# Ledger of designs, part 2: VH-VL binders against q8kdm7

Target 1, 259 residues: q8kdm7
Amino acid sequence: EVNYQALVDADVKAFQGFFRKEFPDVKLEDFGNGVYALDEDARKQWKEMEEFPPYELDVEAGKALFNKPFANGKSLASCFPNGGAVRGMYPYFDEKRKEVVTLEMAINECRVANGEKPYAWEKGDIARVSAYIASISRGQKVDVKVKSKAAYDAYMKGKKFFYAKRGQLNMSCSGCHMEYAGRHLRAEIISPALGHTTHFPVFRSKWGEIGTLHRRYAGCSNNIGAKPFAPQSEEYRDLEFFQTVMSNGLKYNGPASRK
Below, E stands for the ipSAE of ESMFold2; O stands for the ipSAE of OpenDDE; V2 stands for 0.75 times the mean of E and O plus 0.25 times the DockQ between their complexes.

## First folded at step 1 (VH-VL)

Design c7 (framework fv_cilgavimab)
Fold by ESMFold2-Fast, scan of step 1:
Structure c7 (fold): chain C 259 residues (1-259), chain A 125 residues (1-125), chain B 112 residues (1-112)
Amino acid sequence: as target 1 above (259 residues)
Amino acid sequence: EVQLVESGGGLVKPGGSLRLSCAASGFTFSNAWMSWVRQAPGKGLEWVGRIKSKTDGGTTDYAAPVKGRFTISRDDSKNTLYLQMNSLKTEDTAVYYCTTDRGYDFLSGYYFDYWGQGTLVTVSS
Amino acid sequence: DIVMTQSPDSLAVSLGERATINCKSSQSVLYSSNNKNYLAWYQQKPGQPPKLLMYWASTRESGVPDRFSGSGSGAEFTLTISSLQAEDVAIYYCQQYYSSPTFGGGTKVEIK
């Protein structure tokens, strides 16, 4: 019998080892700060923004939505344990459904199960609710398990996506976020892949609002000339699953500000 | 300090092949993105193609007129850049310059900070 | 492909006088996200390779005299030599690097 968790643990060690070797002066936990782990001047400005975070009103709006009664008298709060402090539970592989479940997917499934319309995926109310949940979950450990063959298959699909060259520029996520980490792509400094999923949703100055990880995946796809997949598609859920596993041992630290 | 020295130019007949070399010194060649830029006698400059550093993927890109006929390669152990030119046309007659690329915006920058002296390629009967 | 057009084709200027060279791109080479113009200028003297003068439209390369200045934004750019010296006789090329590199046709600067 194959020990899938041992195979995954070996991948995590190799992946994190790449970033430790490439950036030996950066603490492991600081990779969750993205480009701010790599650039001192940007880090100073970012810390100043975080003293009065631009997403604060979105967190408050998200809290209101989380507790707002549905027509049937229930609310999003009825679907999530621990008062909604559940960011550390997502994403996970659902053994019965044989698919990766993200936080945003779970939010909309709760709404639909209670007779409400789903939120649009990439921004607006779903990002606000996600921001609230992330805010109250700050500091929870990333500890995603991959024990079954089915979970490992989803993990491997995400791994293949991450390393596959795509789009008109023939670039991979690994090409951008490993080989080119810290380099400039026009106005943007390319973030390291390690810790990429731990700080979402993000308020990006460029967006002027908060957005989800899958909105960022679509934007990254566009930057390399690749057609983006739909938000919450199997491809993007499996990619999120793989990337979050690679960050095992880091802490969730969202929502966050980015340029 | 930085020196780029091209060699291998000469007279070739249409349809022929030629390989140019560029010997680099005075900088860390293995970290540099390198291009070939050509100039037909009495005419302007035309970018030919580029090769990224090994660290940045080692991939190549070519201008439309040479794509499929020219191949750029590098040997970091010898600090040497190569341009293999096949199926040469009279329109390929030019001085070929080896350059270092600047623009570490990896998808949108190639301006050329250091240039070699150039080597003349003449494609004629 | 972005087409670069230079004007004039040739320019005769007296020693010590201002020389102005224009460069137009077929589309904007200003990237709005970083507010940078992806435009470089080169000087080429007879029998010599081109020498980088300017990048990001207005940033002088190290060692280039301050009489050389670049200006403009978007699709229209200018290289100015404030007081022409004898050693400035050359052909000048603009180059965009917003996409695959393309050069202008060159402007020949001669002493009158």
Scores: ipSAE 0.000, ipTM 0.396, lowest interface PAE 18.0, mean pLDDT 82

Design o3 (framework fv_ogalvibart)
Fold by ESMFold2-Fast, scan of step 1:
Structure o3 (fold): chain C 259 residues (1-259), chain A 121 residues (1-121), chain B 107 residues (1-107)
Amino acid sequence: as target 1 above (259 residues)
Amino acid sequence: QVQLVESGGGVVQPGRSLRLSCAASGFTFSSYGMHWVRQAPGKGLEWVAVISYDGSDKYYADSVTGRFTISRDNSKNTLYLQMNSLRAEDTAVYYCAREGLDYFWSGYDYWGQGTLVTVSS
Amino acid sequence: DIQMTQSPSTLSASVGDRVTITCRASQSISSWLAWFQQKPGKAPKLLIYKASSLESGVPSRFSGSGSGTEFTLTISSLQPDDFATYYCQQYNEYPWTFGQGTKVEIK
């Protein structure tokens, strides 16, 4: 009998310990601020931007979409408990379906189950609804469990993806977001991997709009010369699952502005 | 072929201003951070300033902070350095440099030919 | 600011010699160091990046090594085209500081 949760807890301790050792002046909770946890000048500029956040209209639009009646009289609000304050419940491993379920996946499954068209995955309405749910869930604790062998297998697939070297540069997510975290590349500071998933969706100046975590995964893949996987593919859902588990004990703080 | 071509250098008196330009071609300019590096006659290289791919982030050497302003126009594929309150010690060849290749690990992968700025009476 | 110190300031060598230039950082820069070659009246040219990676088109006689605070550039068999000034630069954090340069000249 294997205690999978104990194996995962050991990984979490080691992963978080790496960042505490590498950045001893950064509080564990602050890693959810990404690069802004590491650079005081960038953090000051970011906080000024957050007084009039560029995603504010996206949150309002997301709220309207969340409550908009479907043709059958139900709405997205019918699918989610606690008035939609459910960011802390995602991602999770669904034991019946044997797959990781993300918030965006659950949003589109609700729509399809009620006779509506799914939203496109990376941006637009899916990101707006996700932003609204994140905004009303801000401060919920990250507490993702990995208890079954099937959940552990998904976790290990995400872990393998995170540490695997890929693309023309032969680089891994861990190479960039652990070993090189806090360094200046292409006039950008590389964000630490710890807390990476807790602040999505994000309004990135580079995108000029709000976008999802899986859009960022695709962009990172392109940056290392690797072909991206489809948004909400098993690969990216398992990657999100692994990274979110690594952030156990931090708090969700999306949506957010980023460069 | 990647090219960076500086212009705008010349002779100026102390206390005056000068604006340098760097025209970029052969790559997607809007995807790269850009730097200015200078070299005084007979001396070594000194980093001056950097600007992010979209112009939102800028950093300067302490020696030029408050006097120099880096900017870019991505629609024109051009990088600028506005130099105010010039001093004799600003006399140097000014180089435009690109931050990395498409792969972002190489430091400066391409340099322009340089433009000479002479600050003297 | 991270200070980069190169040694020697000037190196006299003959064609065919092995030459080594050292660069030291005032604090750890991991592997975020590049080596540049500059000939009189010309812009610098990238030789080595990330401490030990040879830039495309650069002859294999050039090699780099080191990590943390101590780095070396080696030219295994000096050619006439290699008489130039060499600079190290850290790009771990802004400002991206250069060493003072090492002039390699004919003995």
Scores: ipSAE 0.000, ipTM 0.445, lowest interface PAE 12.1, mean pLDDT 83

Design o4 (framework fv_ogalvibart)
Fold by ESMFold2-Fast, scan of step 1:
Structure o4 (fold): chain C 259 residues (1-259), chain A 122 residues (1-122), chain B 107 residues (1-107)
Amino acid sequence: as target 1 above (259 residues)
Amino acid sequence: QVQLVESGGGVVQPGRSLRLSCAASGFTFSEYGMHWVRQAPGKGLEWVAVISYDGSNKYYADSVTGRFTISRDNSKNTLYLQMNSLRAEDTAVYYCAKDTEYFGSGSYLDYWGQGTLVTVSS
Amino acid sequence: DIQMTQSPSTLSASVGDRVTITCRASQSISSYLAWFQQKPGKAPKLLIYDASSLESGVPSRFSGSGSGTEFTLTISSLQPDDFATYYCQQYNSYSFTFGQGTKVEIK
């Protein structure tokens, strides 16, 4: 029998070890704060935003949507245990369906299963519901399991995507978010890959609104001259699965404000 | 160096059973997933089934689910396909093929056997 | 199941020609696509994997491109040994599925 979890744990140790070595003065748990773990001026601006967080109304709207009855009398609350405090359960590999299930995917599947129209991806109501679930799940440990060969295959697809060079600029996620972490790209500081998925959804000043991780994936693809994949495509779900596994041991800390 | 040799094909009547074998050499058989793929005379390729490196996981095409069973014997470096309730549309050359990984989608077929012909006729 | 459609079904060409075969998936398969060559009476032979990676020992005149739902196989300068049937195959999810095949024949 191959112990797939042990292979994955070795990868996690190596990945986190890269950031421990490159940023020895940053606590591992603080990488979930993204650029604010690396840059004090950015951290000061972030603290000012968090005093009156721009996503607060999105969280309240998400709570209302989570509890609002569908036409059949059920609600999103019917699909999610623990009052909706389930961020720590996602993403996960579904052994029956042989695919990675994200929180946003599960939200829309609940709606469709109950006769409702799915939310549009990337922003709006899906981001608000995700923000509510993240807010009540804050502090849950990242502990994504990769036990089966099928789950390991999905993990390896995400790993391959993360390290592959893409687009006309011949760039990879690892090149940007490992090699160039903490450096300036125009007016932005490049975030470290470690902890990248734990703070979503985010209110970005650049967007003027709250948005999902897959919206960010599409934006990053555009920045390197690559055509984005569709939100919730297998490619982006496997990428999210891989990146979240790399953050095993950190805590979920979304929703968050970002520049 | 890698070789896959199928055997067990032949002519059988509808409703009967037949078992195919694939003898593997030139690689560590117990570390790789194995597949069966078939091709009806004059037609294209159709994937049939996969089995994991240790035999614990299997998946089948809808057209054969409930009728065919894939299995392996790692001590003999041999892959099997048990075909029950055979139909005329099962007539095909059956190839065994090696996966590049232990199991799961996202890996491809790198080596194929020469095939064995199964003819289902009255 | 994911449906794979190839175009054209048959292609007539001369030695030295550039040949392009296309393959379309009914849903996104990322880069999880392989191209196989099959000659009459023989087993399929892997040419390209991960949409664009050339298998060891395959001549450099073969190349693949594409991602998502649209893929192409190109033979830059057709040789006598290249008259065969070509199949694309997705391995994004079980069940694996093949295109219907493209026969490249002498003009």
Scores: ipSAE 0.000, ipTM 0.410, lowest interface PAE 17.7, mean pLDDT 84

Design o5 (framework fv_ogalvibart; at its last look DockQ between E and O 0.02; V2 from the best seeds 0.00; counts 0 for: pae E 15.7 > 2, placed apart)
Fold by ESMFold2, look of step 2:
Structure o5 (fold): chain C 259 residues (1-259), chain A 119 residues (1-119), chain B 107 residues (1-107)
Amino acid sequence: as target 1 above (259 residues)
Amino acid sequence: QVQLVESGGGVVQPGRSLRLSCAASGFTFSRYGMHWVRQAPGKGLEWVAVISYDGSNKYYADSVTGRFTISRDNSKNTLYLQMNSLRAEDTAVYYCAKGHWLQYSFDYWGQGTLVTVSS
Amino acid sequence: DIQMTQSPSTLSASVGDRVTITCRASQSISSWLAWFQQKPGKAPKLLIYKASSLESGVPSRFSGSGSGTEFTLTISSLQPDDFATYYCQQYNSYPRTFGQGTKVEIK
């Protein structure tokens, strides 16, 4: 009998150990702040922005959408416990479905189950609802479990994806976000992979709007000359699962602003 | 401005122990990893140890592993080096050094404290 | 452990000379290399980080280059204040290791 959680916990220890060794001056909890944990200029800019963060209007819109009645009289609030403070429950591996379920996936499944049209992926109302849920979930622990062979297989697919070189530039998530973490690229500092998933959705200056994690994955794929996978594809859901497991012990702190 | 002040050096016999202290000021001590670096008289620099901001992660040079212990007290803004089983080759000026959080090397150094291990 | 080897161990030069110091790592350290200057009786001072980035307040006559296993510190026009001992230091992995030092002396 294989203890899958023990295998995953060993990976988490090694992964986080790499970043603690590489960045001994950075507190573990600060990795959820991405570049702001590493760069004093970026941290000053971030502090200035938090008076009226650009995503605040998206959070307000998300709250309205979360509570808006469907045609059948129910709302998104009908599908989620804790008044919607559920960021810390996602992603998870669903043992009956044998697949990873993300927050965005659960939002649209709630809508479809109640006769409503699903939101478009990546940006717009899905990101606004996700931002609201994240905002009321701040401080919830990242504690993703990998208890079964099927869950471990999904975790391993995400792990393989994270380390695999792709695209015309032959680059990997790990190459940029582990090996080059803290280095400059195109006037930006490359963020450490540890803590990547804790703060989504993000309002990016480059986008001029709020967007989901999987939108960011697609953008990274394009940057290296790889064809992006579809939003909420098995590949991107398993990648999110792996990345979030690697951040076990950190706290959710979304939504956030990024360049 | 950043200041680091070492103390606790002195003359000691082989096999004995010493504890060094480094008093820090001018920065938020609890946000930064801290290092010890030593320099034998007339010789080059040797990195000794590092401790993470919260004390949970520690690394040592091979020459001191198992004999030296780095620690910190964030409430007192103080870094420590407990040196046990001292040897003649541990004779050096010991510097504490601050890691720069966007530069993973040491940007500020104390004045150093001399440790002499001799019979 | 990653061994750092500096060359030369000593260097005699005159004011105005271009000075080049080389540092070799026993295995790739990417660009995780720093250069320090130490004057007699003083603690070391950081000059260059990330192989080529100049620390704030350091004169522009100092520059660094290299990646992987070969690195160079260059002083384009040596000044009287530059007579000192220079150390390279890798921070790719623990334990951190220094080169043995290069003493730059007045010719």
Scores: ipSAE 0.000, ipTM 0.415, lowest interface PAE 15.7, mean pLDDT 87
Fold by OpenDDE, look of step 2:
Structure o5 (fold): chain C 259 residues (1-259), chain A 119 residues (1-119), chain B 107 residues (1-107)
Amino acid sequence: as target 1 above (259 residues)
Amino acid sequence: QVQLVESGGGVVQPGRSLRLSCAASGFTFSRYGMHWVRQAPGKGLEWVAVISYDGSNKYYADSVTGRFTISRDNSKNTLYLQMNSLRAEDTAVYYCAKGHWLQYSFDYWGQGTLVTVSS
Amino acid sequence: DIQMTQSPSTLSASVGDRVTITCRASQSISSWLAWFQQKPGKAPKLLIYKASSLESGVPSRFSGSGSGTEFTLTISSLQPDDFATYYCQQYNSYPRTFGQGTKVEIK
């Protein structure tokens, strides 16, 4: 019998080993801070900003939404254990549904199950609720398991996506975030792939608002001239699954501010 | 076909200001970082400044820090270099150069505009 | 800042000759090195990027090699169109810096 978890664990070691070698002065846990782990000036500015984070109001709004009663008297709080501190529970592979379930999916599924309209993806209330959950989940260890053949298949789809060249520029996620990690692209430092999923949702200066991981995936696709997939598509869910697994052992530190 | 056309060069006295422009075409201007590189007469190339694709990030050579300002207007496909407190050593042909996604260098250059600083 | 040093400063050669230009970085720049060609009165032209990758449209007689601190540009068989000044440029970090240039002139 194939030990799929062992295969994945080996991948994680190799993946993280790559970045530790490329950035020997960066602590493993600091990779969750992206480019701020690599650039001192940027880090300083970021730290100053974090004293009054731009996502603060979104977290507050997310809290309100999380506790807002549905028509049936329940709320999002009714759907999640641990007072809503469940960031570390997602993503996971649902063995019954045979699909990766993300936090954002779970949020909307809770709403729909209770007769409410699902939030729009990528931004707005979905990001606010996600931000609140992330905020109260800070410090949780990333520990995504891949034990079954079906889960492994989803993992491998995500992995394949991550390394596959696409778009007009013929670039892969790894092509930028591994091969050119720490380098300047369009005069911006490319973040290492390690830790990418630990700090979402993010308030990006470019967006002027808070947004989800899948929003960022779409942006990256556009950057390389590839057609974006839909938020919460199988492709992006599997990608999130793979990337999060690669960050096993790191700590969740969302929400966060980014450029 | 990528085209970069610099303008604004001329003769100025030390201490004066000059603003260079670079009109870009043939590519999606807003997707690329842009650079200024200069070359003194009979000398080598010297990088001057860079601006990120959306203008959110800028870097300068030490020789021009505090005096030069790089900027861009993506709606006009135009790169700018505001040069203040000009010095004789700033005399050079100024090139605008397109950044490259993969190369992280300059894949296309304009023909340059001459700036002469002399009393 | 990273200093780039080219050698030689001037090189006299004939058509058909194999020409080699070297570039040294004051510190490791990995493979983040480009080579440019510049003719009098013209803007520089990119030849090689990432130390050894040939830019599109550049003749195959041009090649680059090296990593870390030592780099080489080679013209396997010099053509009349190749008489020019060549510059190496590091893009490992800011500020970007160039070598002082190597003038390849006709013998």
Scores: ipSAE 0.302, ipTM 0.760, lowest interface PAE 1.6, mean pLDDT 94
Fold by ESMFold2-Fast, scan of step 1:
Structure o5 (fold): chain C 259 residues (1-259), chain A 119 residues (1-119), chain B 107 residues (1-107)
Amino acid sequence: as target 1 above (259 residues)
Amino acid sequence: QVQLVESGGGVVQPGRSLRLSCAASGFTFSRYGMHWVRQAPGKGLEWVAVISYDGSNKYYADSVTGRFTISRDNSKNTLYLQMNSLRAEDTAVYYCAKGHWLQYSFDYWGQGTLVTVSS
Amino acid sequence: DIQMTQSPSTLSASVGDRVTITCRASQSISSWLAWFQQKPGKAPKLLIYKASSLESGVPSRFSGSGSGTEFTLTISSLQPDDFATYYCQQYNSYPRTFGQGTKVEIK
């Protein structure tokens, strides 16, 4: 009988060990800060901005949407326990459905199950609800289990995606965010892959608004000359699942501001 | 430490305009959303308007939409409420209030300034 | 808009009494409810936030409870300084809305 969790735990140790070796002066937990873990001056400015964040009204709007009654009298609050403090539960592998379920997917499934239209992906109201849930869940530990063969298969699909070279520039997520982490691309520093999923949704100055992880995945795909997958596609959900597992032991710290 | 001081109230005829000011001190004004709340004589509290920390987003109560404009000058730590087309039902003490986005709605209030709309 | 209804509108009480004020929201607001105290000629003062969290400096005789649509403010042993008007206020969504107030008067 194969112990899938032990195989995954070995991968986590190796992945996190890579970053500790390359950046020995950076605390493991601080990798969730991305570029701000590597640049002390930028980190100081970013921490001041996070005290009074540009996404404040997005969180307020998300709170209102979470409790707004559907036509049938129920609300998003009916679908999520603990008043919506559920960031640490997502993403997870659904053993019955045999697929990875993300927070955004769960939000829209709740809406559709109750006779409402789904929110558009990537930004707007879905990002606001996600931001509210992240905000009240801040500090929950990442602890995603991969115990069944089906969950392991999804994990391995995400792993394959992360390491595969794609697009016209023949680049991979691992090439950019492991091998080139901390290097300068013109005026920008490339963020380390560890902790990539722990801070979404994000307000990016380049976007001028809050956006989801899958919006960022599409942007990264475009940057290497690859056609992006649809948000909430199996490819991107499995990628999110893999990357979140790699962050086991870190704390969720979203929503956040990023350049 | 935190202080909010309103000014600009007074007696004004229906249909006229009035501008209220709120001087803030003791906190980093440019990083907080600010609110106006009013209270008619002998009546309860009514929320009027909010403005985001940078002034880019504003929201108003239906009763004042189209007539009142909230604004701020972060260089002067001052919040404003421009009140146009004033009606008798706008008669109230107007309070400036500092919000806190996740913990509580209003943590500090000014002393209030009285606006009386009468002929 | 979320409507907030307080009960009773007025209550008469003596020093040492246990006083209970109820607040009902027209739809679920989770725990996004605050209680304010207002004395004549003064601005409101925050007593309780997130339904049950006591604001710094507020005496422990004040307590709040409830979630969803039903909320209660309790004063366990009324003091002379507590004769005032009390308001509940939801901050789940905009517009922010207040109850009509409960006046606690000397019996």
Scores: ipSAE 0.005, ipTM 0.486, lowest interface PAE 13.4, mean pLDDT 83
ESMFold2 (binder alone), look of step 2: mean pLDDT 92; pTM 0.929

Design o7 (framework fv_ogalvibart)
Fold by ESMFold2-Fast, scan of step 1:
Structure o7 (fold): chain C 259 residues (1-259), chain A 123 residues (1-123), chain B 107 residues (1-107)
Amino acid sequence: as target 1 above (259 residues)
Amino acid sequence: QVQLVESGGGVVQPGRSLRLSCAASGFTFSSYGMHWVRQAPGKGLEWVAVISYDGSNKYYADSVTGRFTISRDNSKNTLYLQMNSLRAEDTAVYYCARDRPYDILTGYSFDYWGQGTLVTVSS
Amino acid sequence: DIQMTQSPSTLSASVGDRVTITCRASQSISSWLAWFQQKPGKAPKLLIYKASSLESGVPSRFSGSGSGTEFTLTISSLQPDDFATYYCQQYNSYPVTFGQGTKVEIK
């Protein structure tokens, strides 16, 4: 029988080893801080923002939405155990449905199952609910398992997406966020891929608001001149699954502020 | 009652520009992604462009990339398509269509369409 | 781009017939496929979404099935109102693409 978890663990070791070798002075857990792990001046500005974080209002709005009764008397709190401290459970591969389930997907599935309309994907209320769940889940360990051949196939689809060269600039996620991590591109410092999913959703100064991981995936696709996939498409869910697996052993630390 | 009403179509010479509008009513326009889809006389449906609910993301068919621009004004509940450098092959009825948030459970696509507006590029 | 191909392009049928239209995707689209009906001079109407979910108000004689790359639309007992052109559409990835259409004509 094939041990899929062992194959995945070897990939995790190699991926994390790349960043340990390239940035030997950065602690593994600090890669969740993105560019702020790599650049001291940016880190000082970020720490000032985090003293009074711009996402605090979004977290409180998300808490209100999480507890707001649906027409049937239930709420989002009815769908999530542990008072909503469930960031560490997502994403996961659903063995019955044969697909990756993200936190945002689960939020909207709860709403629809209870007769409510789904939230729009990239920002607004879905990002606020995600921010609340992330905030009460801070410090939960990233420990995404790949148990079956079907889960491994989804993981491999995400891996292939991450390494595939796409778009007019012939660039991949790995080219930007591994090979060019820490380099300056168009007056920005490129973030490392390790820890990339652990801090979402994020308030980006560039966006002027809080946004989800899949909003960032669409933006990255546009930046390299590639056509993006829809939010919560199989491609982006598998990509999130792969990237989160690569962060196994780090801690969830969202929501966060970013430039 | 959901309603989408296109306007701005007409006859135009090649190389010129035209702007289409789609007026939305009966729903919270700012919560929905919007698409433009066209159909040449006697031909099938061809997707043209999409804009996210807040206007932050836009995607285009290769045939119109660099020539057409999709935009929206949520305060006016109106969707736009600016068409530049028009060609004879852009002759079609242009429909606006509403999309729901993309997800696996609801799975809606283009649940409501406008009546269409005819654009004729005559050479 | 994901190419969508329908078969047949034209189908002749009589009222009461069972009609089946097929749609193939050039790569897997899971279940993110919709079926639309279009009558001459009118906008398309959504019949089925997510491969097999019947849109509200659509008669139960319409049904959809399939996943991955092969999909079918079935009309169990064709009615006069059903003579129209039918389109499949994938919304798994951008660009959104449609099949070429299947015209259901009176035999």
Scores: ipSAE 0.000, ipTM 0.432, lowest interface PAE 16.9, mean pLDDT 83

